Miniprotein binders against q6w4x9r395to579. Designs and how they scored, part 234

Target 1, 185 residues: q6w4x9r395to579
Amino acid sequence: GHCSLEGGSFVTTFDARPYRFHGTCTYILLQSPQLPEDGALMAVYDKSGVSHSETSLVAVVYLSRQDKIVISQDEVVTNNGEAKWLPYKTRNITVFRQTSTHLQMATSFGLELVVQLRPIFQAYVTVGPQFRGQTRGLCGNFNGDTTDDFTTSMGIAEGTASLFVDSWRAGNCPAALERETDPCS
Below, E stands for the ipSAE of ESMFold2; O stands for the ipSAE of OpenDDE; V2 stands for 0.75 times the mean of E and O plus 0.25 times the DockQ between their complexes.

## First folded at step 21 (miniprotein)

Design ej2 (at its last look DockQ between E and O 0.01; V2 from the best seeds 0.00; counts 0 for: pae O 13.8 > 1.5, placed apart)
Fold by OpenDDE base, look of step 21:
Structure ej2 (fold): chain B 185 residues (1-185), chain A 82 residues (1-82)
Amino acid sequence: as target 1 above (185 residues)
Amino acid sequence: STTRLRIEFRDISEEQAKKVEEIIRFEAEKSGVDVEFEYHDGRLTVEAEGSPYAIEWFLYIVDLRLWWEMDGVEIYVIKVES
């Protein structure tokens, strides 16, 4: 399954459903029992301009009981708040430079993350087939059905992105705005 | 300038070989490297071609990813030609 965060405010789920939102919070991208140590992948969005529609991804966070790995747009990688040099390895996670503009987080448990640093901060999440039907968050549920991708944290299927996205907030932040557009348009 | 790289994976199952191939194809595309695969009797052979820089990056990334994602799979650099 492939989930992408592109263009500042566009998301394409594992089931290939595209949607757009504008929010300035931390959101859960991926939760799954397949992630060890209660792991979760999260996305941090912030304002990128003066208007409410000018929001962008500014960091990606992998959080577990043992690690809090942050990859920021400043090309800073931290674990539990401490800056780390690349390549950085934990027990089952490695963060390394892929190209001059891309960082990669490789894991031993079927999660792969590619982060494009420039010119736009973007993220690409790949999960193995063992994650099928066992994911939740902004990346969807990876069950091959796009119609139920907007399932909230409470297990309720929403028809629009706004309530769906808001349900996956990791903090107390303003409500997100939605725009149903094709990110490839 | 073009560099050709031949790497091998030994004692690898067909299922493992498929997974390795997927990873390598992904990284090859990202690195601008052309790759060809051959699997025979527990051995996967990969022929890679690209610029010297691309090949170096390709090998580096593949090595790191396979080390984490494919436990027990070792890379053998067989030949490097420029």
Scores: ipSAE 0.000, ipTM 0.177, lowest interface PAE 13.8, mean pLDDT 89
Fold by ESMFold2, look of step 21:
Structure ej2 (fold): chain B 185 residues (1-185), chain A 82 residues (1-82)
Amino acid sequence: as target 1 above (185 residues)
Amino acid sequence: STTRLRIEFRDISEEQAKKVEEIIRFEAEKSGVDVEFEYHDGRLTVEAEGSPYAIEWFLYIVDLRLWWEMDGVEIYVIKVES
């Protein structure tokens, strides 16, 4: 399954449902029992330019009981707040520079993350088939049905991206503006 | 149905407890979980009540946010009953 964070504000779920949102917050991108040690991927968004309503992806975080890996726009990779030289390897995760503009996080548990650093910070999440029907977050539930991809953290299928996105906030932050979360934008 | 959850945090300062309470209040509001706090002698106790689904997500996301946002704070699950 493939989930993408593109253009700073666009998301395409594992079931290929596209949507857009703007919000200044950290969000749960992917959570699944298939990730070891209570793992999750998070996406960090911040304001882009002088427009107070536009936001863009600025970092992707892999968080588990063992790891706190941050890949950010400044091209520095950290674990637990300490900068790491690439390639960086743990027992089950390897982070390396794929090209001059792309970093890759490869894992032994079926998760792959590719981050484009330039010209626009973008992220591409790939999960193996063992994740089918077992994901939640901004990347959707990976059940082959787009009609319930906007399932909130409360397990409620919503008709709008706004309520869905706001339920996955992982920070004390304001709700996204309704007009900025139109799934057709 | 309703699940009641009691968790505690040990050996934390009053300043740490206030930050923990801020995170928990936000996640409780978001999840539809009712919470009450008591801080005494380095121990913060939280009583939480909600649906079984809401309580399980609440506990997960609180633990994750504390790990992401704070150092030296560990959650102890004391009791889960319905």
Scores: ipSAE 0.569, ipTM 0.826, lowest interface PAE 1.6, mean pLDDT 87
ESMFold2 (binder alone), look of step 21: mean pLDDT 89; pTM 0.894

Design ej3 (at its last look DockQ between E and O 0.89; V2 from the best seeds 0.00; counts 0 for: pae E 1.9 > 1.5)
Fold by OpenDDE base, look of step 21:
Structure ej3 (fold): chain B 185 residues (1-185), chain A 82 residues (1-82)
Amino acid sequence: as target 1 above (185 residues)
Amino acid sequence: STTRLRIEFRDISEEQAKKVEEIIRFEAEKSGVDVEFEYHDGRLTVEAEGSPYAIEWFLYIVYLRLWWEMDGVEIYVIKVES
């Protein structure tokens, strides 16, 4: 499964459903029992301009009981608040520079993350087949059905992205604005 | 059916307790979980009640947010079927 966060406010789920939202919060991208130590992948969005529609991804966070790895737009990688030199390796996670503009987080448990640093901060999430039907968050449920990707944290399927996205907030943040558009258009 | 959950925070300051309460109230409302709080002498106790599914998610998201926002705060959980 491949999930992408592109263009500042566009998301394509594991099931290849595209949508757009404008929020300035931290959101759960991926939560799954397949992630060890109650792990979750999160995305941090912030205001990039004056208008409410000017929002962008500014960091990606992998959080578990053991690690708090942050990859930010300024190319700083931290774990538990401490800056780390690359390549950085934990028990089952490695963060390294893939190219001059890309960082990669590789894991031993079937999660891969590629972060494009410039010109636009973007992220690409890949999960193994063992994650099928067992994922939740902004990246969807990875079950091959795009019609139920907007399932909230409480298991309610929504027709639009607004309530879906807001249900996956990981902070006391304002509600996101939503416009369902094709990021490829 | 409903599940009752008790969460305890020990050695927590009043200021920290207020922040934790804000986080938990927010998530409780989102999850449809009823919560009550008691703070006394460095201990915050949270009583939560809801459906099994709601309680399960509520507990997870609280853990996740506290890990993210409240480093160093220890959490103790007691689950009771009702």
Scores: ipSAE 0.520, ipTM 0.802, lowest interface PAE 1.0, mean pLDDT 92
Fold by ESMFold2, look of step 21:
Structure ej3 (fold): chain B 185 residues (1-185), chain A 82 residues (1-82)
Amino acid sequence: as target 1 above (185 residues)
Amino acid sequence: STTRLRIEFRDISEEQAKKVEEIIRFEAEKSGVDVEFEYHDGRLTVEAEGSPYAIEWFLYIVYLRLWWEMDGVEIYVIKVES
């Protein structure tokens, strides 16, 4: 399954459901029991211009009981707050420079993350088939059905991306609904 | 039905306790969990009450946010009542 985070705060879920939102927060992108050590993938969004209401991805975070890996738009990779030289390897995670503009995080547990650093900071998440029906967050539930991809953290299927996205906030931040200028249809 | 929890933080400063309280209060409100706080002598105690579903999510998201946003804070779940 494939999930993408592209410019203008556009997301395409594991079930190929596209949506857009406007928000300045950290969000749970992917949580699954298939991720070791209570792992989760998070996405950090911030304002992308002073004169615009648009938001964009500024960091991707892999978080578990043992790791706090941050890949940020300033091209620095850290783990538990310590900057790391690439290639960087733990027992089950390798982060390396795929090309001059792309970083890759490869894992032994079926998660792959590719981060485009330039010209626009974007992320592409790939998970193996063992994740089917086992995911939660902004990337959806990976059950082959787009009609329930907007399921909130409380298990409620919503009709709008903003309510769905707001439920997955991992920070004290304002709701994304009030910043949306190009509604999904 | 209702689930009740006691969560304890030990050896934390007043400043750390204030930050923990802000996180927990926000997530409790979002999850529909009732919380009460007591801090003295480096110990913060949190009494939490809500539905089983809400408490499960609340504990997960509080743990995640504390790990993400804080350093040197350990969580002790002391008692569960239902």
Scores: ipSAE 0.512, ipTM 0.776, lowest interface PAE 1.9, mean pLDDT 85
ESMFold2 (binder alone), look of step 21: mean pLDDT 83; pTM 0.815

Design ej4 (at its last look DockQ between E and O 0.91; V2 from the best seeds 0.67)
Fold by OpenDDE base, look of step 21:
Structure ej4 (fold): chain B 185 residues (1-185), chain A 82 residues (1-82)
Amino acid sequence: as target 1 above (185 residues)
Amino acid sequence: STTRLRIEFRDISEEQAKKVEEIIRFEAEKSGVDVEFEYHDGRLTVEAEGSPYAIEWFLYIVQLRLWWEMDGVEIYVIKVES
């Protein structure tokens, strides 16, 4: 499964459903029992302009009971708040520079993350087949059905992205604005 | 059926307790979980009640947010089926 965060406010789920939202919070992208130690992948969004529609991805965070790895738009990688030199390796996670503009987080448990640093900070999430039907968050449920991708944290399927996205907030942040738009348009 | 959950925070300041309470109340409301708080002498106790599904998610998201927002805060969990 491939999930993408592109263009500042566009998301394409594992089931290839595209949508758009404008929020300035931290959101759960991926939560799954397949992630060890209660792991979760999160996205941090912030204002990039003066209008409510001017929001952008500013960091990606992998959080577990053992690690708090942050990849930020300023190319700083931290674990538990401490800056790390690349390549950086933990027990089952490696962060390294893939190209001059891309960082990669590789794992031993079927999660891969590629972060494009410039010109736009974007993220690409790949999960193995063992994750099928076992994912939750903004990246959807990876079950081959796009109609139920907007399932909230409480297991309720929504027709629009607004309540879906807000249910996956990982902070006390304002509600997001949403517009279902094809990111390829 | 309902599940009862007790969460304890030890060696926590009153200021920290207030922040934890804000986080927990927010998530409790989102999850449809009823919560009660008691702070005494560096210990914060949280009693939570809801459906099994709600409690499961509530506990997860609270822990996740505490990891993110409240570094170093220890959490103890007791689950009781009712």
Scores: ipSAE 0.524, ipTM 0.802, lowest interface PAE 1.0, mean pLDDT 93
Fold by ESMFold2, look of step 21:
Structure ej4 (fold): chain B 185 residues (1-185), chain A 82 residues (1-82)
Amino acid sequence: as target 1 above (185 residues)
Amino acid sequence: STTRLRIEFRDISEEQAKKVEEIIRFEAEKSGVDVEFEYHDGRLTVEAEGSPYAIEWFLYIVQLRLWWEMDGVEIYVIKVES
């Protein structure tokens, strides 16, 4: 399954449902029991223009009881707050530079993250088939059905991206105004 | 049905407790969970009540945010009853 976070705050879920949102917050991108140590993948968005409705991805975070790996648009990779030389390897995770513009985080548990650093900070998430039907977050539930990909953190399927996205906030941040979220993506 | 959750934080300062409370209040409001706090002598106790699903997510997201946003605090789950 593939989920993408692309310029203009566009997201395509594991079930290929596209949407767009604008918010300044950290969001749960992917949570699943398939991630060890209660792990989650998070996406950090911040203002990227002159309008509150214009935000962009600035960092991707893998967080668990054991790891706090941050890949930032500043091209710095940290684990537990310490900058790391690449390639960086734990028992389960390897982060390495593929090219001058791309980093990759590969794991033994079926998660792969590719981060484009330039010209625009973008992220591409790939999960193995064992994740099917077992994901939550902005990347959707990976159940083969696009009609319920906007399932909130409370398990409620919403018809709009704004309510869905706001439920996945992982920070004290205000909810986005509906007009700032494009339901037609 | 209703699930009741009791958690605590040990050996934390009043300043740390305020930050923890801020995180917990936000996630409780977002999740539809009712919370009450007591801080005494370095121990913060939180009583939370809500639906089973809301409490499960609430506990997870609070834990995740504490890992992300704070150092030096650990959460102890004392009691879960329905």
Scores: ipSAE 0.659, ipTM 0.856, lowest interface PAE 1.2, mean pLDDT 86
ESMFold2 (binder alone), look of step 21: mean pLDDT 83; pTM 0.828

Design ej5 (at its last look DockQ between E and O 0.95; V2 from the best seeds 0.77)
Fold by OpenDDE base, look of step 21:
Structure ej5 (fold): chain B 185 residues (1-185), chain A 82 residues (1-82)
Amino acid sequence: as target 1 above (185 residues)
Amino acid sequence: STTRLRIEFRDISEEQAKKVEEIIRFEAEKTGVDVEFEYHDGRLTVEAEGSPYAIEWFLYIVRLRLWWEMDGVEIYVIKVES
């Protein structure tokens, strides 16, 4: 499964459903029992301009009971608040520079993350087949059905992205603005 | 059916307790979980009640957010009753 966060406010789920939202919060991208130690992948969005529609991804966070790995737009990688030199390796996670503009987080448990640093901060999430039907968050449920991708944290399927996105907030943040558009348009 | 959950925070300042309460109230509202708080002498006790599914998610998201937002604060699950 491939999930992408592109263009500042566009998301394509594991099931290839595209949508757009404007929020300035931390959101759960991926939560799954397949992630060890209650792990979750999160995305941090912030204001990039003066209007409510000017929002962008500014960091990606992998959070578990053991690690708090942050990859930020300024190319700083931290774990538990400490800056780390690349390549950085934990028990089952490795963060390294893939190219001059891309960082990669590789794991032993079937999660891969590629972060494009410039010109636009973007993220690409890949999960193995063992994650099928067992994912939750903004990246969807990876079950091959796009119609139920907007399932909230409480297991309710929504028709639009607004309530879906807000249900996956990991902070006390305002509600996001939602516009379902094709990121390829 | 409903599930009751009691969690505790130990050695927590009043200021920290207020922040924790803000986080928990927010998540409780989102999940439809009823919560009650008691702070006394460095200990914050939270009583939560909701559906089994709501309580499960509530506990997960609270743990996650506390780990992310509140360094040094540890959560203890004291009782789960269904």
Scores: ipSAE 0.696, ipTM 0.877, lowest interface PAE 0.7, mean pLDDT 94
Fold by ESMFold2, look of step 21:
Structure ej5 (fold): chain B 185 residues (1-185), chain A 82 residues (1-82)
Amino acid sequence: as target 1 above (185 residues)
Amino acid sequence: STTRLRIEFRDISEEQAKKVEEIIRFEAEKTGVDVEFEYHDGRLTVEAEGSPYAIEWFLYIVRLRLWWEMDGVEIYVIKVES
C-alpha cells in the first residue's frame, strides 16, 4: 500500500483517495498494531508560501517507545533530539540517503518511508500487505474502499476532509482551515 | 458501556502538571471523554470515563503526545476498570 504527502498539502491515501487540507499542526499519518512499541508515523505541517492560508509538510516523525526519529525539511535527521550521520541504523530501522535529493527509512516491520528533500519536501509511505485493514490516520484505513477513508480517530466516517484531518491532530492547535477562495492567490 | 481510566503522575511540578492537563483536556474534548484532575504534592491524578473505544484512543494519543511534547514527565500508574 502507498500513501503520499505532496506539495500544496495534498495527500493520497493507501486506497488512492486524494484530498487536500489546510492546517498547521502535527498529525497522525499512520498508526497500526503492526508498528512495534506503540509506533506511529506523524506529519508536521506549517504555514508556507505566499498565501497565509497555504500550508506544507515540514517534517516526518517516527515515534515509538524506543525512537523519536525526525526527518525535517532542513535535511537534518535526529533521534531523540540528537542529530545523526547517515546512514543511521537502529535494531529495526535504517535511515540512509537514497539519492542526492531523497532519504529513505527502511524497517524490518514492513514500513518504508521515502522523503524527497528537494525541490519540494514530500513524503511517500509504503506498507506491506500485513497492514491491510490495520491502519489509522491521514493515510486512511487501507481496506480497499475509498468511501470510508475519511474515518476519524473515533471510528466515524466523515464526508469532508477537514473533520477527518482535525480528528487526527496530535497537538493543541486550531482546527484545519478550509481552503479559502482568494482572487489574489 | 462505560470504561474508567486512572492515570497518575509523580514528582512533577505545578508547571508540568498544567501542561499535562492542557494536553489531556484537548484530547478529552476530541474523544468525548469526561476527565477530572487532582494535583497535590507533586502528584497529578487523572480520572477519565467514556466508551471503551474512546478511552482506548484517548489513552494512546495522550501517551504519544506526552512522549512527543513533554520532557522528563513519565506516567507512573495506569489503571483501567471496565
Scores: ipSAE 0.726, ipTM 0.870, lowest interface PAE 1.0, mean pLDDT 87
ESMFold2 (binder alone), look of step 21: mean pLDDT 86; pTM 0.855

Design ej6 (at its last look DockQ between E and O 0.91; V2 from the best seeds 0.73)
Fold by OpenDDE base, look of step 21:
Structure ej6 (fold): chain B 185 residues (1-185), chain A 82 residues (1-82)
Amino acid sequence: as target 1 above (185 residues)
Amino acid sequence: STTRLRIEFRDISEEQAKKVEEIIRFEAEKNGVDVEFEYHDGRLTVEAEGSPYAIEWFLYIVRLRLWWEMDGVEIYVIKVES
C-alpha cells in the first residue's frame, strides 16, 4: 500500500483515494497492530500563509513506546528530542539520506517512509501486504475499497473528509477545513 | 454494547492532573466516550464509558498523547468491563 502527502494539503490513501484538507494539527497517518510497540506514524501540519487554506506539512513523526523520531522540513532528524546524524539506526528503524532532496526511514516491520525535503515538503508511506485491512488514520484502511477510507476513529465511515480528518487529530487543535479534490487535477 | 474503563494516574500533581484532564476530555468528546474525573491526594481517577471500539481507541490515543505531551506521567488501567 502506498499513501502520499503532497502539495501541502493533498492526501492519497493506501486505497488510492485522493482528498484535500487544511489543518494545523498533528494527525495520525497510520496506526496498526502490525506496528510494534504501539507504533504510529503522524503528520504535523502548520500554517504556511495568512489564509486558512494556506497549510502545509512541516514534519513527519514516528512514535512508539521506544522511539519518537521526527523528520522536519528543516532537514533535522531527532529521536526523543535529540538531534541525530544520518544515517541513524535504532533497533529496527534506519533513517538515511536517499538523495540530495529525499530522506528515507526504513524499518524491519514492513513500513517505509520517504520524505521529500524540497522544493515542497512531502511524504510517501509504503506498507507491506501484512497491513491489509489493519490500518487506521489519514492513509485509510487499506482494504481495497475506497468508499470506506474515511472511517473515523470511532469506526464510522464518513462521506466527506472533514469529520474523518478531525477524528484523527493527535492534539487539542481546531477543526480542519476540507475539500475533496483530486490532487492530479 | 458499552465498555467501562477505569484508569488511574498516580503521584501526579494537581497541575499535571488538570493538563491530563484537558487531553482526556478532548479525546473523550471527539470519540464519543463519556468520562468522569476524580482527583485526590496525588491520584487522578478517570471513569470512561463508550462502545468497545471507542474505548479501545480512546485508551490508545490517550496513552500516545500523554507519552508525547506529558513525559513521565504513567497511566494505569485498573478495570475494564464489557
Scores: ipSAE 0.594, ipTM 0.830, lowest interface PAE 0.9, mean pLDDT 93
Fold by ESMFold2, look of step 21:
Structure ej6 (fold): chain B 185 residues (1-185), chain A 82 residues (1-82)
Amino acid sequence: as target 1 above (185 residues)
Amino acid sequence: STTRLRIEFRDISEEQAKKVEEIIRFEAEKNGVDVEFEYHDGRLTVEAEGSPYAIEWFLYIVRLRLWWEMDGVEIYVIKVES
């Protein structure tokens, strides 16, 4: 399954449902019992222009009982607040530079993250088949059905992105507004 | 059905307790969970009640946010009834 976070705050879920939102917060991108040590992948969005309604991805965070790996637009990778040289390895995670513009986080538990650093900061999440039907967050539930991909943290399927995105906030932040959906992104 | 959750924080300052309460109140409101707090002599106790699904996510997201946003605060799950 593939989920993408692309410029203009566009998201495409594991079930290929596109949407856009504008918000300044940290969000749960992917949570699943398949991630060890109560792990989650989070996305950090911040203002990206003159108007309040322009936000963009500024960091991706893998957080568990063991790790706090931050990959940010300043191209620095940290774990538990300490900067790391690449390639960086733990028992089950490897972060390395694949190209001059792309970093990759590979894991032994079926999660892969590719981060485009330039020209704009974007992220691409890949999960193995064991995650099918067992994901929550901005990347959707990975059940093969786009009609319930906007399922909130309360288990309620919404027809629009706004309440869905707001439910996945991981911070005391203002609510986001839904934006025009681009089916190509 | 409902789930009742009791969690506890030990040896935390009043400043730490206020920050924990802010996180918990936000997540409780967001997820339709009823909470009550009691802070006494460095111990913060939280009683939470809601649907089984809401309580499961509430506990998860509270733990995650504490890991992300705070240092030196440990959560103890005392009781879960559903």
Scores: ipSAE 0.757, ipTM 0.880, lowest interface PAE 0.8, mean pLDDT 88
ESMFold2 (binder alone), look of step 21: mean pLDDT 87; pTM 0.871

Design ej7 (at its last look DockQ between E and O 0.67; V2 from the best seeds 0.00; counts 0 for: pae O 1.6 > 1.5)
Fold by OpenDDE base, look of step 21:
Structure ej7 (fold): chain B 185 residues (1-185), chain A 82 residues (1-82)
Amino acid sequence: as target 1 above (185 residues)
Amino acid sequence: STTRLRIEFRDISEEQAKKVEEIIRFEAEKQGVDVEFEYHDGRLTVEAEGSPYAIEWFLYIVRLRLWWEMDGVEIYVIKVES
């Protein structure tokens, strides 16, 4: 499964459903029992302009009981708040420079993350087949059905992205604005 | 069916307790969980009640948020009753 965060406010789920939202919070991208130690992948969005529609991804965070790995748009990688030199390796996670513009987080448990640093901060999430039907968050449920991708944290399927996205907030943040738009348009 | 959850925070200041309460109250409201708080002498006790699913997710998200926002604050699950 491949999930992408592109263009500042566009998301494509594991089931290849595209949508758009504008929020300035931290959101759960991926939560799954397949992630060890209660792990979750999260995305941090912030304002990139003066209008409510000017929002962008500014960081990606992998959070577990053992690690809090942050990859920020400033090309800084931290774990538990400490800056780390690349390549950086933990027990089951490795963060390294893939190209001059891309960082990669590789794991031993079937999660891969590629972060494009410039010109636009973007993220690409890949999960193994063992995650099929067992994912939650903005990246969807990875069950091959796009019609139920907007399932909230309470297991309610929504028709639009607004309530879906808001249900996956990991902070006390304002509600997000939605605009279901094809990111390829 | 409903599930009751009791969690505790130990060695927590009143200021920290207020922040924790804000986080928990927000998540509780979002997930449809009823919560009650009691702070006494560095200990914050939280009683939560909701559906089994709501309580499970509530506890998970609270753990994540506390880990993210409240470094050094440890959560203890004291009792779960269905």
Scores: ipSAE 0.365, ipTM 0.720, lowest interface PAE 1.6, mean pLDDT 92
Fold by ESMFold2, look of step 21:
Structure ej7 (fold): chain B 185 residues (1-185), chain A 82 residues (1-82)
Amino acid sequence: as target 1 above (185 residues)
Amino acid sequence: STTRLRIEFRDISEEQAKKVEEIIRFEAEKQGVDVEFEYHDGRLTVEAEGSPYAIEWFLYIVRLRLWWEMDGVEIYVIKVES
């Protein structure tokens, strides 16, 4: 399965559903039981500097009980904020420079992340077949059905991207500048 | 049906407890989970109540945010099923 985060805050889910959103926050991009040690990918969005309503991806974070890997234009920062020379390797994860403009995080557990640093910060997530039907977050649920890809953190399928995206916030940040959104059960 | 969850943080400073509470209140409000806090002698106890699905995600996201935003905070789950 393939999920992309491209300029202008565009996302294409594992089930190929495209959407766009505007927000400045950290979001759950991908969570799955297939990621070891309660792992997740998070995506950090910030104001793009073009207009106050435009936002863009500024970092991707892999986080688990064992690993903290932050990939941004300053390249790789891990555990305790230390910048790392590439290639950076743990038992299950290798981060290396794929090209002059691209970094790759390869893992033994079926997750691959490719980050384009320039000219625009973009990210491409690939997961193996073991993730089918077992993902949550901005990349959708990977079940082959686009009609429920906007499933919120409460398990409710929404018809709009903004309600869906706001439910996946992983930080104390305000909801989008849209009409009322509240989590419901 | 409603699930009730009790979690504890031990050997946590008052300042750390305030940060933990801030994270938990935000996530609880987002998921429609009711929470109550009690801090005494380095122990923070949190009582949470909500739907089974909301409680499962609430616990996960709280753990994740604590790992991301805090250092040296251990969480102990003491579940009380209703």
Scores: ipSAE 0.586, ipTM 0.807, lowest interface PAE 1.4, mean pLDDT 84
ESMFold2 (binder alone), look of step 21: mean pLDDT 89; pTM 0.887

